# VH-VL binders against Cytochrome c oxidase assembly factor 8 (COA8): the designs that were tried, part 110

Target 1, 167 residues: Cytochrome c oxidase assembly factor 8 (COA8), of Homo sapiens (Human) (q96il0)
Amino acid sequence: APERGAERRDTAPSGVSRFCPPRKSCHDWIGPPDKYSNLRPVHFYIPENESPLEQKLRKLRQETQEWNQQFWANQNLTFSKEKEEFIHSRLKTKGLGLRTESGQKATLNAEEMADFYKEFLSKNFQKHMYYNRDWYKRNFAITFFMGKVALERIWNKLKQKQKKRSN

## First folded at step 13 (VH-VL)

Design md60 (from mc2 with heavy chain P101R; framework fv_ebronucimab)
Fold by ESMFold2-Fast, scan of step 13:
Structure md60 (fold): chain C 167 residues (1-167), chain A 124 residues (1-124), chain B 111 residues (1-111)
Amino acid sequence: as target 1 above (167 residues)
Amino acid sequence: EVQLVESGGGLVQPGRSLRLSCAASGFTFSSYAMNWVRQAPGKGLEWVSGISGSGGRTSYADSVQGRFTISRDNGKNSLYLQMNSLRAEDTALYFCAKESRFDYLWGTYAFDIWGQGTMVTVSS
Amino acid sequence: QSELTQPRSVSGSPGQSVTISCTGSSSNIGSGYDVHWYQQHPGKAPKLLISGNSNRPSGVPDRFSGSKSGNTASLTISGLQAEDEADYYCQSYDSRLSGYVFGTGTDVTVL
């Protein structure tokens, strides 16, 4: 199959096409915050002649981003759902309706919500610790492969310079 | 348990369209890249198409580029292959396959889980 | 499109060792891309046998081993058993194709 140039098209999850302009240099693209995770996705530029190390680094970064996006999307959804359930339960215990006369959501005061926040943090403490551990492991691996790619690029430039001198 | 189940294959005439589905279970579907691989009767494996976990990146073999479209619905744990302008040479058993996660030691991405395949026969 | 080259067939007796070669080019194995191996029994889906040149997934016997050097990867089956009779495929990534490429496949017969 033919190689794809700098104008190689990559499709975003929403069907938005991404590609580098006809200019010599192309860069990673940073998108808007995801609705659920509230994190900004990075859309990685894929070079025409990507080396095995470059591919491993890119795939690791992409996988880490997807893992991170999924974790926070799930966490935010769980928080929102449990928060609404907590509010509903406490209002029912007080004999109050879910809506005010103006049709707005009935709310709990800061003291009442403190119980929910404390329970949520306690319940999710170990989950967040494991997330942080994996996050650091992934960033260690990314840094390690970034170093290997940088070394590869330096070595390739040295070989090119030596070859030019020989000519 | 972890499994992939393909469906949608059948007999179709040249020039027509067919849509394949792959139902995933037992793993976090959105976290893994997915692929379609085909095998003509009595022949070897041929990679057809791939899609990233989010669906944001797709890739295709030259033989199907412009005719086939890979897509996924992470809410339904499903992978799809829309096949247009079918040719006799597209006749094959179509497998869906999952890519493994990054191995922190080796950085490897292999096709670790495969479905049973669904047969597509393109003939008049 | 370009494929990785494997011998069509390899034969051995129970208890012997057989080796299957997988030869690529500078755009795939020669560039250092990992090689994976799959086992396929008749009428069944392929099963991952070796990942990343030499790693065995859980449940794969240690008599299966992989190696890679230059443009060539090899799968070795030691202590050959009747259940090893199957087709074997290598796979790598090809930078020129910007996609995955499989080997031509090797039929292993246990005599």
Scores: ipSAE 0.013, ipTM 0.577, lowest interface PAE 8.2, mean pLDDT 82

Design md61 (from mc2 with heavy chain P101L; framework fv_ebronucimab)
Fold by ESMFold2-Fast, scan of step 13:
Structure md61 (fold): chain C 167 residues (1-167), chain A 124 residues (1-124), chain B 111 residues (1-111)
Amino acid sequence: as target 1 above (167 residues)
Amino acid sequence: EVQLVESGGGLVQPGRSLRLSCAASGFTFSSYAMNWVRQAPGKGLEWVSGISGSGGRTSYADSVQGRFTISRDNGKNSLYLQMNSLRAEDTALYFCAKESLFDYLWGTYAFDIWGQGTMVTVSS
Amino acid sequence: QSELTQPRSVSGSPGQSVTISCTGSSSNIGSGYDVHWYQQHPGKAPKLLISGNSNRPSGVPDRFSGSKSGNTASLTISGLQAEDEADYYCQSYDSRLSGYVFGTGTDVTVL
């Protein structure tokens, strides 16, 4: 309910590497990796004469992209949070402070961190299996609909050639 | 389990503004496109506006274009409709509706879950 | 209002079959866009009855069936029962409007 929108009133010149497709683009565009999911976003062009089949394909691809980005953003957030909690817990158990004598964040060695990785993977095994299942189903559907769209375009071209010949 | 609850409706004068809310529960809100559908008293259903799961894409019926703004807050599982420059013709029960996910075999998407609606009356 | 045409009312006796038509144009049903059907009891929210022309959601009796041909979709209710008395709406997508469109609605009366 509280408004938390960006101000969009920065007066300083900006030279940032950010995705911004042309407004009048007639093609799909691929951007840089999202900072939370590490996946590259695709912005889809919507043609004025889009068929129902083309719309289904586009919506499926858009939905799959949003689903995939959300999954990995959440997974990365969960991993980072649990990793910090594990390190903090282990240091406390060892009677060590959160900071080294040099003032840096205290860390665990690779062997100790292996315990965290094993626990994290084991804990998330079922979640990742469901993700992989759905990922394969979505890609199968996308490929199938891409084939349907290709056949529709071939058929439409054949129909147009017949019309031209009869005229 | 899966539920949508609208709020924010009421009596409002022509030319004024009103903001509707829809609270979602029982499903992963950010994964689904959401829509507003209205129904004038004794009349049929009319689609008003839609928004993608991420909020990156919005669409509007011609009758509300430029006056209404759809938005969502995925962190709060909430959908909104900001209605400006209200007219008597906007008087209706406003439903929040969830779009179904793509069916892998048939490629279907429909409004599978609906809220109970919130009544908006625009009159002097 | 609505872009898809339905009969205003249809009536039948218990156990009878009734069919509701939904007629569109080349920019919606005629282009091949799917048709969905909703049931609305008085004072209640619509409920999805048929998705994608002919698919029934879980919990919907097999007495309800849908089909589509050309510019027209049809909803058939077999073995009509008293609780089927409601308003029925078809819905599709319209490419000219770049948005969803609903039918005019049909009142089903069980005599």
Scores: ipSAE 0.014, ipTM 0.610, lowest interface PAE 7.5, mean pLDDT 83

Design md62 (from mc2 with heavy chain P101Y; framework fv_ebronucimab)
Fold by ESMFold2-Fast, scan of step 13:
Structure md62 (fold): chain C 167 residues (1-167), chain A 124 residues (1-124), chain B 111 residues (1-111)
Amino acid sequence: as target 1 above (167 residues)
Amino acid sequence: EVQLVESGGGLVQPGRSLRLSCAASGFTFSSYAMNWVRQAPGKGLEWVSGISGSGGRTSYADSVQGRFTISRDNGKNSLYLQMNSLRAEDTALYFCAKESYFDYLWGTYAFDIWGQGTMVTVSS
Amino acid sequence: QSELTQPRSVSGSPGQSVTISCTGSSSNIGSGYDVHWYQQHPGKAPKLLISGNSNRPSGVPDRFSGSKSGNTASLTISGLQAEDEADYYCQSYDSRLSGYVFGTGTDVTVL
């Protein structure tokens, strides 16, 4: 089968651009931080002779990365939106404009922002607890499959050596 | 026996809302991802939405994104689909379907159990 | 949503073999995602027929078999019987959509 542009830039359904790994990559590649999640994506190398077990491990890692990026992108978007709403409401209450004399966005001091951070963390406590539990479960599954893949590779090497001796 | 039973379908006008339910029995509901699949009269199957076993991850077909919300109540062994801003093209038999895998393992193991479906007709 | 391409219909006589193709793209079957097959009789819910390219669920006769190569999966029904007259759908996962895609469906007619 001829080579196809597997390393071509991918775009998410939402229109968000993905990073493109170096051409002819023979290992996993780490990209720049995503604008929304602020996490560095990993592009997974696909071996020519990937076993079904190796494929399951890779897809589990890819799916876990996507789940993790979606969680943090949504969390950061919610944080930014609520932060701006909080700042605007407090400035309006104080009778201040949304911009400074220099044209910069007006902001609150650290003491005033402490109220927002306390409220935000409190409101999202349960959500973050479920995220942490899911994160540990996923990492357990990944570690389990990594072990299986390692054992498979050892077994295949042993079987190949046995074949060479028999021939 | 493993069984899924959908309910909540009916006749609704365009722009209105409808909520579908799916009652599960015979398996550990919280351990499996669930999906909604629809079939318009005389047409093929179209995947609508999916939800992980924990409910922590959801996904939607582009045609319903922003209008439909999938959710589950694991304590009640129930799956839901909240359908808002309904359109004539949403008219279909809606099936709930179970994936043959645990939530935190890779989820391509097929839809092994299906309900009988509930009919949604969007007409003025 | 992107669909997997199937022939609209196939037909055969009792005892013959028929094969249904299911062609995808680089984001689904071409990426190595498993293909599943469903059988749907008129007025009934779909039934899982083949899982993970070639595995038969308990209760499915061995005359049903599946295979996959490149961007295409195939379902073969050997020893075709009258009760095999149904619609058949393939399904895979699509990484671009982060969701599932079904085939366009194939009507199997037993002549």
Scores: ipSAE 0.000, ipTM 0.474, lowest interface PAE 12.1, mean pLDDT 81

Design md63 (from mc2 with heavy chain F102W; framework fv_ebronucimab)
Fold by ESMFold2-Fast, scan of step 13:
Structure md63 (fold): chain C 167 residues (1-167), chain A 124 residues (1-124), chain B 111 residues (1-111)
Amino acid sequence: as target 1 above (167 residues)
Amino acid sequence: EVQLVESGGGLVQPGRSLRLSCAASGFTFSSYAMNWVRQAPGKGLEWVSGISGSGGRTSYADSVQGRFTISRDNGKNSLYLQMNSLRAEDTALYFCAKESPWDYLWGTYAFDIWGQGTMVTVSS
Amino acid sequence: QSELTQPRSVSGSPGQSVTISCTGSSSNIGSGYDVHWYQQHPGKAPKLLISGNSNRPSGVPDRFSGSKSGNTASLTISGLQAEDEADYYCQSYDSRLSGYVFGTGTDVTVL
């Protein structure tokens, strides 16, 4: 199912500059929502002795985040661009200016905007469906590598115990 | 085959007008935004103007705003650029370019198909 | 400032890798807009080489790759060949201009 409301989080401009990782940053940390994509970025902690497999997992997670970030930044951009063009077109048709007497951007009522939203959603339905499919594929790959990393860590612990037992 | 063929270029005096045409074939013309991109001899690419698939939205580079008009005829699979008040600085090879479809995973609105261009020379 | 900034030229020997940077501003690449790359051989029309930061269109060799981070996009050509000697342009959208912008262009020379 589509994740229709999950990404909507309020951002406080004054709060953004205060965000930073904990003093003892030995874990991943989550940033405030990005203004372009409206998604929270994750900044990954890099262990000093990271294995090649752990690095591959981390890079897959980073690449997936960047892909996801870019998709929604572009989607929001397209939405904003097409919304403004639709409003401009309709206001011109009605003989109205692009700004209100108060200097704000002129808007259409909810009934007029419903046509735009319906059209936009229909036009982008296929794209969002394919996005969801790729998102699932990426998460399956991440889960698989998380399992491999867990097994590697177990094996390393066992090897250390054997070495200590032998000495 | 998918192709774009430009025509209408030539030698023209400053202050005069010229109309460029671009004939499209091999794709659903009305489904894609179209653009004009120019390149002065020995120089780089410069975006000139764009038009939405329906023709309802147009955009222009500041250098041509108020002088050039982009239009399309979807029934004839044709794109046009009406160039008024031509200047020496408008001398360039003019390319017709099609925007790629929006894709969830891959790039959006790249220029995936280009014509070979039509040369416009503005000289007295 | 309205154009995307690229190095004028980049050179390499056959088999080497070269990277071309494309630096924008807050109104284009910095705003999250995709970056596309074009290859232009002398006397020819531009050809789409990379779309949407990193996607290769059908027919483009896998030795061409793209990436984007912050205000900068990069095109990398691995296993450089004589046929790669051409001009390369990046392109994005600029919200301040409400239009598309191209990079200044980079001439790639294969020694």
Scores: ipSAE 0.000, ipTM 0.458, lowest interface PAE 18.3, mean pLDDT 80

Design md64 (from mc2 with heavy chain F102Y; framework fv_ebronucimab)
Fold by ESMFold2-Fast, scan of step 13:
Structure md64 (fold): chain C 167 residues (1-167), chain A 124 residues (1-124), chain B 111 residues (1-111)
Amino acid sequence: as target 1 above (167 residues)
Amino acid sequence: EVQLVESGGGLVQPGRSLRLSCAASGFTFSSYAMNWVRQAPGKGLEWVSGISGSGGRTSYADSVQGRFTISRDNGKNSLYLQMNSLRAEDTALYFCAKESPYDYLWGTYAFDIWGQGTMVTVSS
Amino acid sequence: QSELTQPRSVSGSPGQSVTISCTGSSSNIGSGYDVHWYQQHPGKAPKLLISGNSNRPSGVPDRFSGSKSGNTASLTISGLQAEDEADYYCQSYDSRLSGYVFGTGTDVTVL
């Protein structure tokens, strides 16, 4: 039952920053880093006469980008939430408030924070392994379709050359 | 949460114009191609028009070419269909539909999300 | 607009299997374009039932299966239930039209 996964999916990626490419762009455009994922989004150029194969490649790349944005936005949110919970729990255990008597934010030392980072990485090790596996699968598929598009373009150039020769 | 809601349908006289709207929510609207599909009362589905995510590419069924114009406003998460020179045979329920992302499990470019439809009746 | 050809009606009893064919041409199914299937209950919007010839979206029972060979795609409904009574439409892309084409539709009756 993915109750927690469903809850986290509901909050991501609604906050992802949107961007617009330059007018009359004939190339893919790379935007500024997203506030939540820290990844730079790519806006894909859509040719007027895009072939079905080119469309498949572009949509696969767009879907992979959305998947990446969502994964990292969720990961960053989870990290921030668990970090805050760890700090609050640790301060409570020590009998300390969230703020010092001077009104400054109470902090944990580097040694205590290192414990949190080790636990977080260990807890998320399998999640990151599955992410890497899926990322490689997606990039393999993208490379495969890029090859098919390249062959299509070579074939079209050869057809054009034959037509010029016949005239 | 992912939802499409059509509006703008109604009774209109032959030769007049009508503009349909489709409000999208719950997904990154600009990343997906959108389509209009119609269904005459008691008849089957007929694809009307499609538009790419950026709006840079549009396509039309022969039956509406030159009369209908599809457009989108990605800043407002809205899809539009401007219908000019309406005919009795344009009478139908008009659906807004989103194309699916490319996925090896789900197949390619199916219409995965549909609105409830808005009824357009062309009659004197 | 060219349509994909489906039988008008198919009927069966609860628990039986029915198969709906969708026949196209060289400009669509015959060119290798994927076939998708939609289920439409009376008064409701169509719902994606099968995508990419044989893939089931989340929430669609495994009683529904799709296949494709040459110019023809098929939707098979096994273990028919009363709630399967609906209209079914196939869809593909047509290169000659540079657009989508739907099937003529099949009314499934469960008696």
Scores: ipSAE 0.000, ipTM 0.465, lowest interface PAE 18.1, mean pLDDT 80

Design md65 (from mc2 with heavy chain F102L; framework fv_ebronucimab)
Fold by ESMFold2-Fast, scan of step 13:
Structure md65 (fold): chain C 167 residues (1-167), chain A 124 residues (1-124), chain B 111 residues (1-111)
Amino acid sequence: as target 1 above (167 residues)
Amino acid sequence: EVQLVESGGGLVQPGRSLRLSCAASGFTFSSYAMNWVRQAPGKGLEWVSGISGSGGRTSYADSVQGRFTISRDNGKNSLYLQMNSLRAEDTALYFCAKESPLDYLWGTYAFDIWGQGTMVTVSS
Amino acid sequence: QSELTQPRSVSGSPGQSVTISCTGSSSNIGSGYDVHWYQQHPGKAPKLLISGNSNRPSGVPDRFSGSKSGNTASLTISGLQAEDEADYYCQSYDSRLSGYVFGTGTDVTVL
């Protein structure tokens, strides 16, 4: 993976308006990133003759997307809130206002902020480990059902060929 | 006050070397990634090189890869750009730029503080 | 060379709104990387104007706003003023180049 450095991460974009898929689409539609989770939602195409197994796979993928979106929206909100609280608390402890004399937003130096980031990641380490475990578990289930759907489609094609042969 | 001051620019002949410096003050230098961005006269901005806060990771634009070396001395709050095998097309104003703190957990870094730039002219 | 495409110039009258587009590709803006905007007055260093697609740094007037959709980001300046006459650059990260990329730049003139 092309990681740029320890202080930088590859990131999904933020800021979205409500997405709207095309009027008619025969494929899944990918929307703009969600403002809160920074993840791009997928709008799943639903065939008119969707099998029960195909429906189960689609619902599993939709539920996994919603779970993933909710997790990162909550993480980003918590990070932002705790970061702002940390900054305000430290500035008050130093006897400083939230704004500088010039009216600019007061900030902490990078060493103080590094302490916040390290502590935030440390206290959320177990939560992120459980997220990774659940993410792999969900992707395993999705892959399993994708395999079942593929087998169903192969079986249906074989049945069609057999019917044509018997006629 | 957070400040970046570049130095070391000047007139240099093609094929020779020049070393730029950037002096940082007002923040914990070792905690932030630093970058060099250049601007040729009358042209737009071009990212040249970046270095992590610890100095353990570096990156370069394809146009300078193998010729330029970025480095830092955290004990002196200084960033450097060693420019070798200079070409006429390297003529530009060279800016030192600091990466911002993240706005959110998965955000990308902007360049929040810039120096005034130091002019490098490669000409015979 | 610049990787993101901007119009070379836009112009408007005082009090009007102007919008500057920044169009990338699947390896940068289209991959979801944030877009940052910088303002540069003649003879001065660039100044961070918009970070993370739409966030304004302290001291930036609320008449500046940013948005992003698909492969394109936009900077909108409402209530255009004479002091807004400057060059504007967008910036993102490009996974193909494994580095930062800037836009071609847009010269804003106030007539």
Scores: ipSAE 0.000, ipTM 0.529, lowest interface PAE 12.5, mean pLDDT 82

Design md66 (from mc2 with heavy chain D103E; framework fv_ebronucimab)
Fold by ESMFold2-Fast, scan of step 13:
Structure md66 (fold): chain C 167 residues (1-167), chain A 124 residues (1-124), chain B 111 residues (1-111)
Amino acid sequence: as target 1 above (167 residues)
Amino acid sequence: EVQLVESGGGLVQPGRSLRLSCAASGFTFSSYAMNWVRQAPGKGLEWVSGISGSGGRTSYADSVQGRFTISRDNGKNSLYLQMNSLRAEDTALYFCAKESPFEYLWGTYAFDIWGQGTMVTVSS
Amino acid sequence: QSELTQPRSVSGSPGQSVTISCTGSSSNIGSGYDVHWYQQHPGKAPKLLISGNSNRPSGVPDRFSGSKSGNTASLTISGLQAEDEADYYCQSYDSRLSGYVFGTGTDVTVL
């Protein structure tokens, strides 16, 4: 059980804990960029009197963030792997070693790398298109629930005013 | 075809461990949350555990919290349930279930695809 | 663990209509969380019958319909047929438990 607790804590993003927003914060907190996705995680504030609708919105936002971070972490890993393979292949074709005379990692110039970027974008065009479509769907849902939460808060304020006026 | 196939069930003594697997095919596994649902012989359905598409978020029923661990391997299109400290009341048919795609903007996800289930019997 | 209350059994004759209730609380159905319905024949896995309170998945006959009001959801089976004899379960999300909850299940008998 302790091992599982430690393991779960270790799944938190690099830097500050996902469970430790700034003290006294009554707002969502934005963390440092994730090592793999390069996206800043949002640590969602949980109100003491969170309504079911607010919880639904928060969970939708959390799931969308996880989906988004996983997509970009995977894309960045794929990009890095294919970039290294491309560089290696081109250096081999030129009859060059993987290291320079100074022992530094051998690189290609910007013009040569432009071919790789074009190929990578072409290969991933359909995947990125589906990602954008799903991203729009998720953000539309989040916006809708944000509207519902806003209406709920207005309703609660009206109820509070009515009670104060009655007394 | 979209399919979920569970395995790993069997007879086990109280206090021991068992690991269930669920093999998914026919859909983009990493895009959907997955759940384990159990049904004791002659009884109703009970939700056990859930995991987000990325694996970054997990949830558990109070009855299994601290004893069971849900996990997934998106590269292998597989879902797992590690069951520790098994009790007689954990005896049930365990189903793997997929959450529905994001087809409606304000609803909760339904379990649209189910496996056939794998039987776990914890004997005293 | 079932947190939503259903009648244990409901019976009807072929061609009649039967309705199954699913009663929750403020932490689930009463909070506006959707209710989904599943049909389970003996020895088979559950099959999604109604999603999001009233939507029928492809392949589900029009005689199955769902509704929701307050803390209660209902599944209505019109034109009851022999093959409708099965167990029926409602399902929702519960904010108190931070997880999914199923109903107690209803056995539908066609007499």
Scores: ipSAE 0.000, ipTM 0.466, lowest interface PAE 18.8, mean pLDDT 80

Design md67 (from mc2 with heavy chain D103S; framework fv_ebronucimab)
Fold by ESMFold2-Fast, scan of step 13:
Structure md67 (fold): chain C 167 residues (1-167), chain A 124 residues (1-124), chain B 111 residues (1-111)
Amino acid sequence: as target 1 above (167 residues)
Amino acid sequence: EVQLVESGGGLVQPGRSLRLSCAASGFTFSSYAMNWVRQAPGKGLEWVSGISGSGGRTSYADSVQGRFTISRDNGKNSLYLQMNSLRAEDTALYFCAKESPFSYLWGTYAFDIWGQGTMVTVSS
Amino acid sequence: QSELTQPRSVSGSPGQSVTISCTGSSSNIGSGYDVHWYQQHPGKAPKLLISGNSNRPSGVPDRFSGSKSGNTASLTISGLQAEDEADYYCQSYDSRLSGYVFGTGTDVTVL
């Protein structure tokens, strides 16, 4: 599952913004919503003594965030483009101009737009279903690794206490 | 305008190594995953290896895993395939190919731009 | 099976319609992964013909159409022309292999 999701990391659409955390942050930082995906990015704190397991968890969370950002940025772009094309097509079919007498963009009424929304949702049903499937798979993997990291930290604490008692 | 040009192919003996290069132009190279696809003379297409835009992720076909290494240099707009322990069955025309940015599904990206290929012949 | 299955050859006369099937398994097309189609003329690199099951790139004639149902994708060429004589390959992703897979290829002959 993680291997499948990982393949999306580097195909983020052009223009997906990135924000940096404060330089001396000691915890994860949540940024403002990305202008394309509308999701808030999380910037992860990297401790100096990060274990290989902790690094794997952090990278998995970062990859999942990038995958999620890419999906919604692309979805929002596709929606906007297809909506505009639909409106222009319907106005042309009616013999209407793209602008009103006042110079504003001509729009379709709610009943006409309902046709577009039905078509868009139907067309993207499979895509959204696979997104949800993959989203849950990624979150299960993250939860599993979070559990492993927690167990590692407990083991290390017990090991340190044992070593202290032996000295 | 947008193009990929492969080089580095040639005649090589079994068990030896060869490195292929692919020079990209006309697009933002670092934004796209890149792949190597091969085609034996008179045969079909076979996916060989892929690399993410950042170079942080790589994948390989089972037939080349452990022998081939894919890499990229985004500063030089170049893709590479290091081929070690070559076998007669590796004889093929090797294409580099760019993934489409518009697929939203994992591992389902189309290859929208292809190079002309570079021929690798493994023979004694 | 790790490779997608296509018929070895399909033939037709100019103006006829031909259809090429691409059959996969539960680990690829059956899992819902998109199918893409490529056209390759002798001595040339493959050219993307259909992306994402049915989308046509700019410059590809509307005579070419794609569809997908269950484990099988299909490429249909309507109004067959001499220039359509080429090899055609489908491509998807296989979760078992964690990599891309191509079809066995179909040779289209225009009689």
Scores: ipSAE 0.000, ipTM 0.467, lowest interface PAE 16.2, mean pLDDT 79

